# Designs tried in a protein design chat: VH-VL binders against NAD kinase (nadK). Part 168

Target 1, 268 residues: NAD kinase (nadK), of Syntrophomonas wolfei subsp. wolfei (q0aze0)
Amino acid sequence: MKIILVNNRFKENTEKKAQEIAGQLSALNVEVIIDNGLDEPYAGTVDFIMVLGGDGTMLRAARRYGQRAIPVLGVNMGTVGFLSNIEINELAEYLPLILREEYSLEARMMLEVAVFQQQSLLTRVFCLNELLLRSNSPRMLSFALEISGQKLEPYRGDGLIVSTTTGSTAYSLSAGGPIADPQLDAFIVTPVASHIINKRPLVVSPEREISLHLLEEREAIIGIDGQIKMDFGAENRVLIKRAPHPLLMVNLKAKPFFTSIDRSLQRQ

## First folded at step 13 (VH-VL)

Design AA48 (from AA1 with heavy chain Y108W; framework fv_bermekimab)
Fold by ESMFold2-Fast, scan of step 13:
Structure AA48 (fold): chain C 268 residues (1-268), chain A 123 residues (1-123), chain B 107 residues (1-107)
Amino acid sequence: as target 1 above (268 residues)
Amino acid sequence: QVQLVESGGGVVQPGRSLRLSCTASGFTFSNFGMHWVRQAPGKGLEWVAAISYEGSNKYYAESVKGRFTISRDNSKNILFLQMDSLRLEDTAVYYCAKDHLWFSRSSWGMDVWGQGTLVTFSS
Amino acid sequence: DIQMTQSPSSVSASVGDRVTITCRASQGISSWLAWYQQKPGKAPKLLIYAARTLQSGVPSRFSGSGSGSDFTLTISSLQPEDFATYYCQQANSYPLTFGGGTKVEHK
């Protein structure tokens, strides 16, 4: 059995705990690869991915490994979030189930994002939560949204979010998007501070292709899962579709999504 | 240098067939939707047909539907228009045109045009 | 089909004049209108797309406006090379349709 431990090197507690867990797994004849964000993703075959940290660490793991159809377990290290399944102090209890492969998997859709400079592919990335297009200056954007060949009325405002259902509780929620059951596959398209009063969030089939480009030269950026940032201008275009593989999230104990989000919204 | 060159026009008898070709150079042909637009002598522009960048979607004006067939060969950078059951009202200069936006499944406007090829009829 | 009605059919103008051409769609086409210039014996040239976005290399004296069903092309301070026929074209839905054209002639 080979396991990748994903952690954040800039959190001193997670680095120490990752080494501790690696030692415990090695004693059980499990090969461990540590991914702390310094290097390129591990290129070899692995059986399981364990993410030590909060939602941000899970988003990084999903971008690096989510397309490999490998089980991914989120282990919370003290930062509350939506993407972890167990707490670090519960790991010893659940470890025998992990090693015997006695768990269920929950599939979470991902986005495939291709960014072009004119006709040249600039980058191709996968993400779990969302792509954000936003203005990088006080001036609002004018941009076009195309869904599977259908051009919508031009957007005027600060930007747009294209989100997965998993991402419905992230930036899309803050911008007025709906809360979606993460078991559903759909794109959620949420305007950011639209100047057009009746621009509503859209829920779109995951089989459709979405594209964005600017209609006027402006300073803008593309953001991916709040972690990757790229300049975006009138010479750029982004194409978005459902990624070939979903992220396979490990479920070891029931985690009630709806009661958790309801409690969070009541506090806000 | 971005260029489109049409060929295959000529004098034809009513009811016969003709195949137009358009050779593209100076841009990545397979990234763009392509169009045929015609113009009768002394008249305005009339859109005839379009094909998506990958070739899977084809669109036709009602006046040519069922008679004309648009196709493309992305390996050779060539666009075709097969014109069957030709009628006197098909007399026109036929232009090949590139759509403006790469990898779009819609139409945004035609930014590059060929010089045109004339299709006319003998009595 | 969406019909595009262009007016006027012709306009007589002098160098330095402001020229305005209008285009009306029979149905709403959002902002999905292009404007073309055609000189005698030549292929058309794209001037504007998405109703108001100027094509690269086109002089700033050309501008477009409008949305829905009513659109305008404006040439501020006409130049000698601007005497030509102008066409609008809707790109909202297939089949694509052109306006009848407006010929800008010497006074």
Scores: ipSAE 0.716, ipTM 0.871, lowest interface PAE 1.4, mean pLDDT 91

Design AA49 (from AA1 with heavy chain G109A; framework fv_bermekimab)
Fold by ESMFold2-Fast, scan of step 13:
Structure AA49 (fold): chain C 268 residues (1-268), chain A 123 residues (1-123), chain B 107 residues (1-107)
Amino acid sequence: as target 1 above (268 residues)
Amino acid sequence: QVQLVESGGGVVQPGRSLRLSCTASGFTFSNFGMHWVRQAPGKGLEWVAAISYEGSNKYYAESVKGRFTISRDNSKNILFLQMDSLRLEDTAVYYCAKDHLWFSRSSYAMDVWGQGTLVTFSS
Amino acid sequence: DIQMTQSPSSVSASVGDRVTITCRASQGISSWLAWYQQKPGKAPKLLIYAARTLQSGVPSRFSGSGSGSDFTLTISSLQPEDFATYYCQQANSYPLTFGGGTKVEHK
C-alpha cells in the first residue's frame, strides 16, 4: 500500500504531525510520500491520499491529485470544515478500515479550467470549488458569457463565479448563489455585484461548456479555489467544463451536510 | 501569414452543382468556426452558411437550406460548400471567412476573409 | 430572420469630417453587432464587434455605440483611406444578417 500524505506547510505543527503519522504508517509496512506543496505532485502510482488540514489543504490536494480516481480522505487538525471527514484524534481508530479498504466513496465533480492568451494555452487546472473572475480596480468589468454556444447579454459588474455544487457554500454563497446538495452535479453561475438588474445565478447542466472573455480592456483577475491568482485581460479567454474524473472522497463517518449548513446560516 | 483562398467558382448552368473550396493557412484552422458569405454583383453582403470549429454544428440561410451543404476537413485545413440545384439568384462572389474567437460555439464577428471566388451563369 | 436596416445608403463627405452611420435591428440583438469596411474589389475588413469593441489594428477614429436595436458607427475625422462601403452585421442568432451597406463617397 502506498499513501500520499498531504499537509499544509504554513500551519503550526502540521509538518511535525505529518512526520509522526508517516512513521506510524511505515511501521505498518505502508509506503508514504509526503506532499507539503513545495515540489511537483508525486508522479507514481498510489493507493490512497490522506489530507491533513482544513478545507484549504483539501482544495490543494484535489487540484494536484483529484483526477487520478484515487480515494482521498480529509483529516481535520483544527476547526472542522466541509471537506474533512474525521478528526486527527480519530485516525488511529479508523486506520484499520483504511488499510483494509473498508469505506464508501462520495464522488464530487470538479471543474476543468483552461486559460488562454489569444490561442495559446497559458494553464489548464482542475478545481473543486470555483473559478472567480473579478475586477482588480474600482471600475466595473464588461464581459461575455457563453454557455454551450449561447451568448448571454453582456455582463457588467464586479465579476462572475462559476462553481461546482461543492463550491456552492464557498464564494458563490457570499455572492448570493444557491446552496446546492454536493451530491448533485451542476455548474452554478453567480454574478458578483452585477449592474444589470435581471442578472441572476444560473444552475446549469455539468455537460455545458462555459467561456468568459472581456469586452473592454480592464484590470481583472481570475481566482481558482481562492488559491491560484492570475491576471486577466481582453486578450485572455477562459474555457470551463466538467473535469474528466470526480474527486473520490472517503466516507468513514456520517457527515450531516444539511444540518451543518443550516446551523452555519443561523450564525449569520 | 494568415490567409484564406477560395477556389471552385466558375460559369455554371442552372440546375447544376458546384463545389467551392477554401484553403486556410497561417493559423490553427481547427480552432475556429468558418463561414461562407456571398455578394451579388453591385449588391450587399449576404451570409450563406457556417460550421463550428469541430464540424458538428452547421447553419444555413433560408435561401440555400436544402440545396447547399457546408463541410470541413480539419486535417487538410479546407472548408467546402457543396452547392446543388443552382439558380440564377445564386450568382455572386463567394467569400469564406473565419470566426473571430477561437473555440467558440457562437459567432461574434468574422475577422479574416478570402479574396472571393465568382459563381456565374451562362445563357 | 432578423432584418438589419442601415441609413443612410450613401454619404458625401470630405477629409476631416465626422461621419455617422446608423444600423437598426428588427428585434433586440443585445450588443451582438459587428461593423465591416469594404473597398471596391476587395474582401470586407472587420472594424468593430460586440457593438463597441475595436478590432486590433483599427484606428481609434472609428467607434461604435448602441445596444438592443439601435447602433451607430462613427468616424470622428475622416481620412482618405476611409472612403469605402460600411456594413453592420448581427451576431445574436442564426441566420446571421447584414445591413444593406452605406457608401462613404468623396464630396
Scores: ipSAE 0.629, ipTM 0.813, lowest interface PAE 1.6, mean pLDDT 90

Design AA5 (from AA1 with heavy chain H100Q; framework fv_bermekimab)
Fold by ESMFold2-Fast, scan of step 13:
Structure AA5 (fold): chain C 268 residues (1-268), chain A 123 residues (1-123), chain B 107 residues (1-107)
Amino acid sequence: as target 1 above (268 residues)
Amino acid sequence: QVQLVESGGGVVQPGRSLRLSCTASGFTFSNFGMHWVRQAPGKGLEWVAAISYEGSNKYYAESVKGRFTISRDNSKNILFLQMDSLRLEDTAVYYCAKDQLWFSRSSYGMDVWGQGTLVTFSS
Amino acid sequence: DIQMTQSPSSVSASVGDRVTITCRASQGISSWLAWYQQKPGKAPKLLIYAARTLQSGVPSRFSGSGSGSDFTLTISSLQPEDFATYYCQQANSYPLTFGGGTKVEHK
C-alpha cells in the first residue's frame, strides 16, 4: 500500500504531525509520500491520499490529485470546515478500516478550467469549489457568459462565480448563491454585485460548457478555489466544463451536511 | 495576412447543383465558426448558413434549408457550401465570413470576409 | 425568425454631419447586435459588435447604443470615406438575420 500525506508546511505543527503519522504507517509496512505543497505532485501510482488540515489543504489536494480516481480522506486538524470526514484524534480508531479498504466513497464533481490568452492555452487546471471572475478596480466589468453556445444578456457588475455543488457553501454562498446538496451534480452560476437588478443565480446541467470573456477592457482577476489568482483582460477567455473524473472522497463516518450548514447559518 | 478566398461560382441551370469553396489563410481556421452570407444584385445582405469550429453544429436560413449543406475540412482550411436544387432566387454574390470569437459555439459578428463569388443562372 | 427593421432606407448627408441609423428587432435580442459598413463592390466590414463594442481599427466617430429591441449606430462627424451602406445584424439566435440596410449618400 502506498499513501500520500498532504499537509501545509506553513501551518504550525502540521509538518510534525505528518511525520508522526508517516512513521506509524511505515511501521505497518505502508509506503508514505509526503506532499507539503511546495514540490511538484507525486507522479507515481498510489492507493490512498490522506489530507491533514482544513478545507484549503483539501482544495489543493483535489487540484493536484483529484483526477486520478484515488480515494481521498480529509482529516481535520482543528479548523471548522466541510471537506474533512474525521478529526485527527480519531485517525488511530479508523486506520484499520482504511488499510482494509472498509469505507464508502462519495463522488464529488470537479471543474476543468482552461484559461486562454488570445488563442493560446495559458493554464488548464481542475478545481473542487469554483472559478471566480472579479473586478480588480472600482470600475464594474462588462462580460459575456455562454452556456453551451447560448449567450445570456451581458453581465454588468463586479463579477461572477461558476461553482460546483461542493462549492455551494464556499464563495458562492457569500455572494448569494443557493445551498446545494453535494450529492447533486450541477454548475451554480452566481453573480457578484450585479448592476442589473434581476440577475439571479443559475443552476445548470454539469454537461453544459460555460465560457466567459470581457466585452470591455478592465482590470479583472480570475480566482480558482481561492488559491490560484491571475490577471484577466479582454484578450483572455475562460472555458469551463465538468472534469473527466470526480474527486473520490472517503466516507468513514456519517457527516450530517444539512444540520451542519443549518448550524452555521444560525450563527450568522 | 488574414484572407478568405471563395471559388466555385458560375452560371448554372435551375434545379442543378453547385459547390462553393472558401480557402482560409493567415489564421487558425479550426478555432473559428464560419458563415456563408449572400447578396442578390442591388439587394441587401442575407445570412445563409453557419458551421461551428469543430464542425459538429450546422445552421441554415429557412430559404435554403434542405437544399444547401455547409461543411468544412479543418486539415485543409477549406469551407464548403453544397447547393442543391438551385432556384432563380439563389442568384447572388456568395461571401464566406469568419466569426469573430475563437472557440465559441455562438456568434458575435463576422470580422473577416472574402471577396465573394457570383452565382447566376442561364436562360 | 427575428426580423430586423432598419430606418431610414437612405439618408443624404454632408461631411461633418451627425448621422444616426436605427435598427429594431421583432423580439428581444439583448445586446447581441453587430453593425457593418459596405462600400460599392466590396465585402462588408465589421464596425461594432455586442451593440456597443468598437471593432479594432474602427474610428472613434462610430458608436453604437441600445439593448433589447431598439439600437442605434451613430457617426458623430461624417467623413468622405463614410458614404456607404450600413447593416445591422442580430447575433442572438439562429437563423441570423440582417436589417435591410441604410445607404448614406452624398447630398
Scores: ipSAE 0.697, ipTM 0.854, lowest interface PAE 1.4, mean pLDDT 90

Design AA50 (from AA1 with heavy chain G109Y; framework fv_bermekimab)
Fold by ESMFold2-Fast, scan of step 13:
Formats: sequence, C-alpha cells, structure tokens
Structure AA50 (fold): chain C 268 residues (1-268), chain A 123 residues (1-123), chain B 107 residues (1-107)
Amino acid sequence: as target 1 above (268 residues)
Amino acid sequence: QVQLVESGGGVVQPGRSLRLSCTASGFTFSNFGMHWVRQAPGKGLEWVAAISYEGSNKYYAESVKGRFTISRDNSKNILFLQMDSLRLEDTAVYYCAKDHLWFSRSSYYMDVWGQGTLVTFSS
Amino acid sequence: DIQMTQSPSSVSASVGDRVTITCRASQGISSWLAWYQQKPGKAPKLLIYAARTLQSGVPSRFSGSGSGSDFTLTISSLQPEDFATYYCQQANSYPLTFGGGTKVEHK
C-alpha cells in the first residue's frame, strides 16, 4: 500500500504530526509520500490519500489529486469543518480498517475551470467548492453569463459564485445560496450583492457548460476554493464544466450532513 | 492573414440544391462559432444560420429552417451550408463570417467576413 | 423575431459633419447590439459591439450609445472614407436580425 499524507506547510506542528504518522505507517510496511504543498503532486500509483488538517487542506488535496479516483480521507487536527471524517485522536482506532479497505466512499462532484486570456489558455484547475468572480474595487461589475449557449440578462453587482453542492455551505451560503445535499450533482450559481433584485441563485444540471466574461473593463478577480486568486479583465473568459472524475471521500464514521449543518448554523 | 473564402455559388434552377463552402485560414477555426449571412442584390443584410465552435449547436432564420443545414469540419477548417429546395427568394450573395467571441455556444457578432459567393437563378 | 428599425434610411452629409444614426429594437435587447459598415461591393466590417465597445482598429470618431431598445451610432467628424451603408444587428435572441441600413452619402 502506498499512501500520500497531505499536510499544511505553514503549520509546523502539523508537519511534526505528519512525520510521526508516516513513521507509524512505515512500521506497518506502508510506503508513505508526504505532500506539504512545496513540490509538484506525486506521480505514479497511489492507493490512498490521508489529509491532515482542516477543510483548507482538503481543498488543496482535492485540487492536486481529486481527478485520480483515489480514496481521500480527511483527518481533523483541531479545526471544526465539513470535509473531515475522523479526528486525529481516532486515527489509531480506524487505521486497521483503512489498511483492509473496510470503508465506504462518497463521490463528490468537482468543477473544471479553464481561464483564458483571449484564446490562450491561461490556466486549467479543478476545485471542490467553487469559483468566485468578484469586483476588486468599489465599482460594481457588469458581466455576462452563458449557460450551454443561452445568454442570460447581464448581471450587475459585486460578482457571482459557481459552486458544487459540496461548496453550497461555503461562499455560496454566505451570498444567499441554498444548502444542498452534497450527494446531489448540480452547479449552484449564486449572485454576489446583485443590483438586480430578482437575480436569484440558480440550480443547474452538472452536464451544462457555464461561461463568464466582463462587459466593461473593471478591476476584478477570480477565486478558486478561496485559495487561488487571479486578475480578471475584459480580455479574459472562464469556462466551467463538471470535472471528469468526482472526489472519492472516505467514510469511516457516519457523519449525518443535515444534523451537522443544523448544529453549525445554530452556533453561528 | 485572417481570411475566409466562400465557394460553391452559381446559377441554379428553383427546387434544386447547392452546397456552399467556406475555407478559413489565419486563425484557429475550431475556437469560433461561424455564421452565414446573405444579401439580396440592392437589399440589406439577412442573417441565415450559425453553428457553435465545436458544432453541437445550430441556429437558423425562419425563412430557411428545414431547407438549409449548417455544418463544419474542424479538422479541415471548412464551414458548409447545404441549401435544399432553393427558391427565387434565396437569390443573394452569401457571406460566411466568424463570430467575435471564442469558445461560445451562442452567437454574438461577426468580426471577420469572406468576400461572398453569389447564388442566382435561371429560368 | 426581433425587428430592428433604423432611421434615417439615408443621410446626406459633408466631410466634417456630425452624423447620427438610430436603431430601435421591437423588444428589449439589453446591450446585445453591434454596428457594421459596408462599402459598395465589399463585405461588412464590424465597427462597434456590445452597444458601445469599439472594435480594434476603428477610429475614435465612431461611438455607440444606448441600451434596452434605443441605440445610436455617432460619427463625430465625417471623413471621406466614412461614406458607406451602416447596419445595426441584435444578438439578444435567435434569429439574429439586422436593421434595414442607413446610407451615408455626399451632399
């Protein structure tokens, strides 16, 4: 068995814990690759990915490895979140089940985001939560949204979020989007501070293709999972579609989504 | 260097068929939607049909719907218009034109045009 | 279909004149409007798109304005090469439609 341990390079205690866990796994004849984000993603065959950290570390792991159809387990290290399945102090209890492949998998859709400058591909990234388009100045944006060849009425406001169902509890929720069952496959398109009162969030088939471009030159940015940011101008275009593979999330411990989100909302 | 060249026009009898071709060069043909626009002698412009950059979405003017078929071959950089059941009212110079926006499944504006090919009728 | 009505159908002008051409859509088309210039025997050229954005290489004397259903093309100081027929085109919905054209000719 070969396992990738993903950890946060900016937290030294997480690095130390990753080394300890790697030692424990090596003692059990498991080959371990540590990914702290500094190097290119590991190439070659991997059987399992263990993510040590909070939701942010899971988002990075999904971006790097989510398209490889490899089981990914989120192990929480003190920060409450939605993408972790077990706590670090429970790892020893569940490790035998991991090594025997005695767990279920939950498929989570991902976005494929292609950003162009004119006709040149600037970047292509995959993400688990969302793409955010937003103004980077006090001036509102004017932009066009196209869904599978249908041009919608132009948007005016601070921006737009295109989210997966997993991302429904992230930025989209803050912008007024619905809470979606993450086991559903859909895009959620949520306006950010629209000046058009009747612009509502849309729930769209994951088979559709979504594209965005500015109608006026403005200072704007696009954000991907809150971790990648880049300038976006009138010469840029974004194409968004369902990623070829879902993220395969390991379920070792039942985590009822609806009671978890309900409890979280009551505490906030 | 960006160029569109139409061919296939000519004199035709009513009720017959013609296939127009438009060969593209100097740009990445497969990135752009394409249009056919016609202009009858001494008259204004009339949009005829459009096809998305990958070929899956096709649109037609009501006057030609069911009679004309737009298609493309991205491997050869060629746009086609198959015209069936031709009528005297189809007499026009036919222009092919490139859509302004890349990678769109919708139609916007035509920023590059060919010089046109004439379709006319004999009695 | 969205009907595009241009006025006037022709305008007589001299070099240096300000020329204004209007285009009215039969229903709202937001800013999904373009202006084209066509000289006799030639293909049209895209001049302005999205109601007010100049196509690259188009002189700044050309400007577009309007939104919704009323649009204007203005040539601030007519030059000899500007004598041509001008067309508006809506891209709001299919089928795409052109205005009837406005011929700008010598006095």
Scores: ipSAE 0.507, ipTM 0.764, lowest interface PAE 2.4, mean pLDDT 90

Design AA53 (from AA1 with heavy chain M110L; framework fv_bermekimab)
Fold by ESMFold2-Fast, scan of step 13:
Structure AA53 (fold): chain C 268 residues (1-268), chain A 123 residues (1-123), chain B 107 residues (1-107)
Amino acid sequence: as target 1 above (268 residues)
Amino acid sequence: QVQLVESGGGVVQPGRSLRLSCTASGFTFSNFGMHWVRQAPGKGLEWVAAISYEGSNKYYAESVKGRFTISRDNSKNILFLQMDSLRLEDTAVYYCAKDHLWFSRSSYGLDVWGQGTLVTFSS
Amino acid sequence: DIQMTQSPSSVSASVGDRVTITCRASQGISSWLAWYQQKPGKAPKLLIYAARTLQSGVPSRFSGSGSGSDFTLTISSLQPEDFATYYCQQANSYPLTFGGGTKVEHK
C-alpha cells in the first residue's frame, strides 16, 4: 500500500504529527509520501490519500490529486470544517479499516477552470469549492456571463461566484447563495454585490458550460478555492465546466450534512 | 496577417447549385464560430448562416433554410456554403466573417471579414 | 425574427460635426448590439460590440449607448475617413439581423 500524507507545514502541530503518523504507517509496511504543499504533486501511483488538517488542506489535496480517482480521507487537526470525516485522535481506531479497505466512498463534483489570455491557455485547474471573479478596485465590474451559448444581461457589480454543491457552504453562502445537498451535482452561480436589481443566484445543470469575460477595462481578480489568485482583465476569459472525475471522499463514520450545517449556522 | 478569402462565386441559372468556400489564415480557425453575410447590389447587409467553432451547431436565415448548408473543415481552415435551388433574390456579394470571441457558443460581433464573392444570374 | 430599424437612412455632414445614428429593435435585445462601418466597395468593419465596447484600434470619437431596444452610435467630431455607411446588428438571438444602414455623406 502506498499512501500520500497531505499536511500544512505552517500550521502548529501538523508537521510533527505528519512525521509521527508516517513512522507508524512505515512500521506497518505502508509506503508513505509526504506532501506539505511546497513541491509539485507526487506523480506516481498511490492507493490512498490522507489529509491532515482543516478544509483548506483538503481543498489543496483535491486540486492536486482529485482527478486521479483515489480515495481521500480528511482527518481533522482541531479546526472545525465540513470536509473532514474523523478526528486525529480517532485515527488509530480507524487505521485497520483503512488498511483493509473497509470504508465507503462519497463522490463530490469538481470544477474544471480554464483561464485564457487572448486565445492562449494561461492555466487549467480543478477545484472543489468555487471560482470567484471580483473587482480589485473601488470601481464595479461590467462583465458577460454565458451559459451554454445563452448570453445573460450584462452583470454590473463587484463580481460573481461559480460554485459546486460542496462549495455552497463556502463563499457562495456568504454572498447569499443557497445551501445545497452535496449529493447533488449542480453549478451554483451567485452574484457578488450586484448593482442590477433582482440578480439572483442560479442553480444550473452540471452539464452546462459557463464562461466569463470583462466588457470594459477594470482591475479584477480570479480566486480559486480561496487559495489561487490571478489578475483578470478585459484580455482574459474563463471557461468553467464539470471536471472529468469527482473527488472520492472516504466515509469511515456517518457525518449527517444537515445537522452539521445547522450547528455551524447557530454558532456563527 | 489575419485574412479570409472567399471563392466559388459566379454566374448561375435559377434552380441550380453553387458551393462557396472561404479560406482562413493568420488565426486559429478552429477556435471561432464563422458566418456568411450577403449584400445585394446597392442594398444592405443580410445575415445568412453561422456554424459553431467545432461544427456541431448551425443556424440559418429563414430565406435560405432548407436550401443552403453551412459546413467547415477545421483541418484545412476552410468554411463552405452549399447553395441549392438558387433563386434570383439570392443575387449578392457573399462575405464570410469570423466571430469576435474564441470558444464562444454565442456571437458578440463579427470582427474579420473577407473581400466577398459575387453570385449573379444569367439572363 | 427581431427587426432592426435604423434612422436616419442618410445624413449630410461636414468634417468636425457631431453625427448621431439611432437603431431600434422590435423586441428587447439587452446590450447585445454591434455597430459596423462600410466604405464603398469594401467589407464591413466592426466598430462596437455589446452596445458600448469599442473594438481594438477604433478611434475614441466613436461611442455607443443604449440597452433594451433603443441604441445610439455617436461620432463626436467627424473626420474625412468617416464618410461611410453604418449598420447596427443584433447579436441577442439567431437569426442575427442587421439594420437598414445609415449613409453619412458630404454636404
Scores: ipSAE 0.702, ipTM 0.858, lowest interface PAE 1.4, mean pLDDT 91

Design AA6 (from AA1 with heavy chain H100R; framework fv_bermekimab)
Fold by ESMFold2-Fast, scan of step 13:
Structure AA6 (fold): chain C 268 residues (1-268), chain A 123 residues (1-123), chain B 107 residues (1-107)
Amino acid sequence: as target 1 above (268 residues)
Amino acid sequence: QVQLVESGGGVVQPGRSLRLSCTASGFTFSNFGMHWVRQAPGKGLEWVAAISYEGSNKYYAESVKGRFTISRDNSKNILFLQMDSLRLEDTAVYYCAKDRLWFSRSSYGMDVWGQGTLVTFSS
Amino acid sequence: DIQMTQSPSSVSASVGDRVTITCRASQGISSWLAWYQQKPGKAPKLLIYAARTLQSGVPSRFSGSGSGSDFTLTISSLQPEDFATYYCQQANSYPLTFGGGTKVEHK
């Protein structure tokens, strides 16, 4: 069995903890590759991915490895998150089940984001939560949204979010989007501070292609999962579609989504 | 040096067929939707047909629907308009035009135009 | 089909004049309107798209405004090269439709 251990290099003692866990796994004849975020993703084949950290570390792991159709387990270390399944102090208890492959998998859709400079592909990125288009100045944006070749009324405001159902509880929620069951596959399109009052979020089939471009020269950025940031101008266009593979999340214990979200909303 | 060059116009007999061609150069033809627009002598512009960049979506003006067929050959950078059952009312200069936005199946405006090819009828 | 009505059909103007051309759609077309300039014997040239966005290289004396059904093209100070016929065109839905044109003529 070969496992990638993804850790958050910016958390106190995370490197030490990752080395400790790697030693324990090696003692059980498990080959371990540590990904602390400094180097390119591991290129070899692996059987399992264990993510040590919070939701941010899981988002990074999903971008790096989510398209490989390999089980990914979120192990919370420090900050309470919603993408982790077990706590670090529970790992020893669940490790025998992991090694015997006694767990279920939950598929979570991902976005494939292609960013163009004029007609040239600048980058292709996969993400678990969302793409955010936002103004980088006090001026509002004017931009076109196209859904499977259908041109909508131009959006005017601070920006737009194109989210997965997993991302429905991230930036989309803060912008007034709906809470979606993450087991449902759909795009959620949520405007950010629209000039037009009552501009509603859209829930769109995951089989559709979504594209965005600016109608006026403005200073804007696109953000991916709150971690990647790129300048976006009138010469840029972004194409968004469902990624070829979902993220396969390991479920070792029941995590009641609706109860967890309800509690989170009560505390906001 | 972005340009569109129409060809295939000429004098035809009513009821006959004619095929117009539009050769593109100086841009990546396969990335853009294309249009045919006509203008009768001394009259205004009339949109005739459009085709998406990959060729799967085609649109026609009601006046030509069922008689005209738009198509494209992305390997050769050529746009076509097959005109069947021609009528005197089809007399016009025919322009091909490029839509401004790449990889779109919608229209955002026509930024590059050919010089036009005249279709007229013998007496 | 969406019908586009332009007014006036012609206007007589002198260099330096402010020229206003209007375009009305029979249905709401949001902001999906383009303006074109055509000189005799030449192909049309795109001036404005999305109702108010100037095409690259078009002089700033040209401006567009409006949304929904009523749109305006303004030339703030007419130059000799601006004597031409101007067309609006809706890009909201197929079939695409042009206005009848407005000829800007020498007085």
Scores: ipSAE 0.697, ipTM 0.858, lowest interface PAE 1.4, mean pLDDT 90

Design AA63 (from AA1 with heavy chain T28R; framework fv_bermekimab)
Fold by ESMFold2-Fast, scan of step 13:
Structure AA63 (fold): chain C 268 residues (1-268), chain A 123 residues (1-123), chain B 107 residues (1-107)
Amino acid sequence: as target 1 above (268 residues)
Amino acid sequence: QVQLVESGGGVVQPGRSLRLSCTASGFRFSNFGMHWVRQAPGKGLEWVAAISYEGSNKYYAESVKGRFTISRDNSKNILFLQMDSLRLEDTAVYYCAKDHLWFSRSSYGMDVWGQGTLVTFSS
Amino acid sequence: DIQMTQSPSSVSASVGDRVTITCRASQGISSWLAWYQQKPGKAPKLLIYAARTLQSGVPSRFSGSGSGSDFTLTISSLQPEDFATYYCQQANSYPLTFGGGTKVEHK
């Protein structure tokens, strides 16, 4: 059995804990690869991915390894989040189940995002939550949205979010998007502060292709899962489609989604 | 260096066929939708047909539907218009034109045009 | 099909004049309208797309406005090289359709 431990090197506590867990797993004849985010993703075959941290670390792991169809377990280290399944102090209790492969998997759709500068591919990334197009100045954007070749009326406002159902509770929610059951596959397209008062979020088939480009030169940015940020101008174009493989999330502990989100909204 | 060059125009008899070609250079032909637009002598522009960048979607003006066929060869950077059952009202200069936006399945406008090829009729 | 009506069919103007050309769609086309300039014996040149987005290399004296069914092309100060025929074209849906053209002629 080979396991990747994903952690954040810049948090000394998580680095030490990763080394400690790696030692425990090695004593059980498990080969361990540590991914602290600074090096290239591990290129070899592995059986399991264990993510030590919060939702941010899980989003990074999903971008690096989500397309490999390998079980991914979120282990929370302090901050409560939506993408972790167990707490770090519960890990010893659940380790025997992990090693015996006694767990269920939830498939979560991902986005494939291709950003072009003119006709040249600038970057291609996968993400679990969303792509955000946002103005980087006080001026509103003017941009075109295509859904499978259909041009919608131009958008005027601060931006747009293209989200997975998993991402429905992240930035899309803050922008007025719906809460979606993460068991569904769909794109959620949510305007950010649209000048057109009746622009509504759209829920569209995950078989659709979505594309965005600016109709006027403006200072804008593209954000991916809140972690990747890049400039976006009139010479740029972004193409979004469903990623070839879903992220396979390990479920060791039952977590009722709707009750959990309801409690989170009541606290806010 | 971005250029479109039409060929294949000429004098035909009514009811016959003609194939127009448009050779592209100086840009990634396979990334763009392509159009045929015609203009009768002394008249305005009339859109004729379009083909998507990958070739899977084709569109025609009602006046030519069922008679004309648009196609492309992305390996050779050539656009074609097969014109069957030609009529006197098909007399025009035929332009090929490149859509403005890459990898779009829709049209935003045509930013590069050829110089045109004349199709006319003998008795 | 969407019919595009341009007015006027011709306009007489002098260098330095402000010229406005109007285009009306028979149904709503949102902002999906392009403007072209054509000089005698030449192929058309794209000036504006998406109703108001100026094509690269086109002088700033050209501007577009409008949405829905009514659109305007404006030349703020006519130059000698601007005497030409101008066409609007809707890009909202297939089949694509052009307006009948407006000839900008010497006064």
Scores: ipSAE 0.715, ipTM 0.870, lowest interface PAE 1.4, mean pLDDT 91

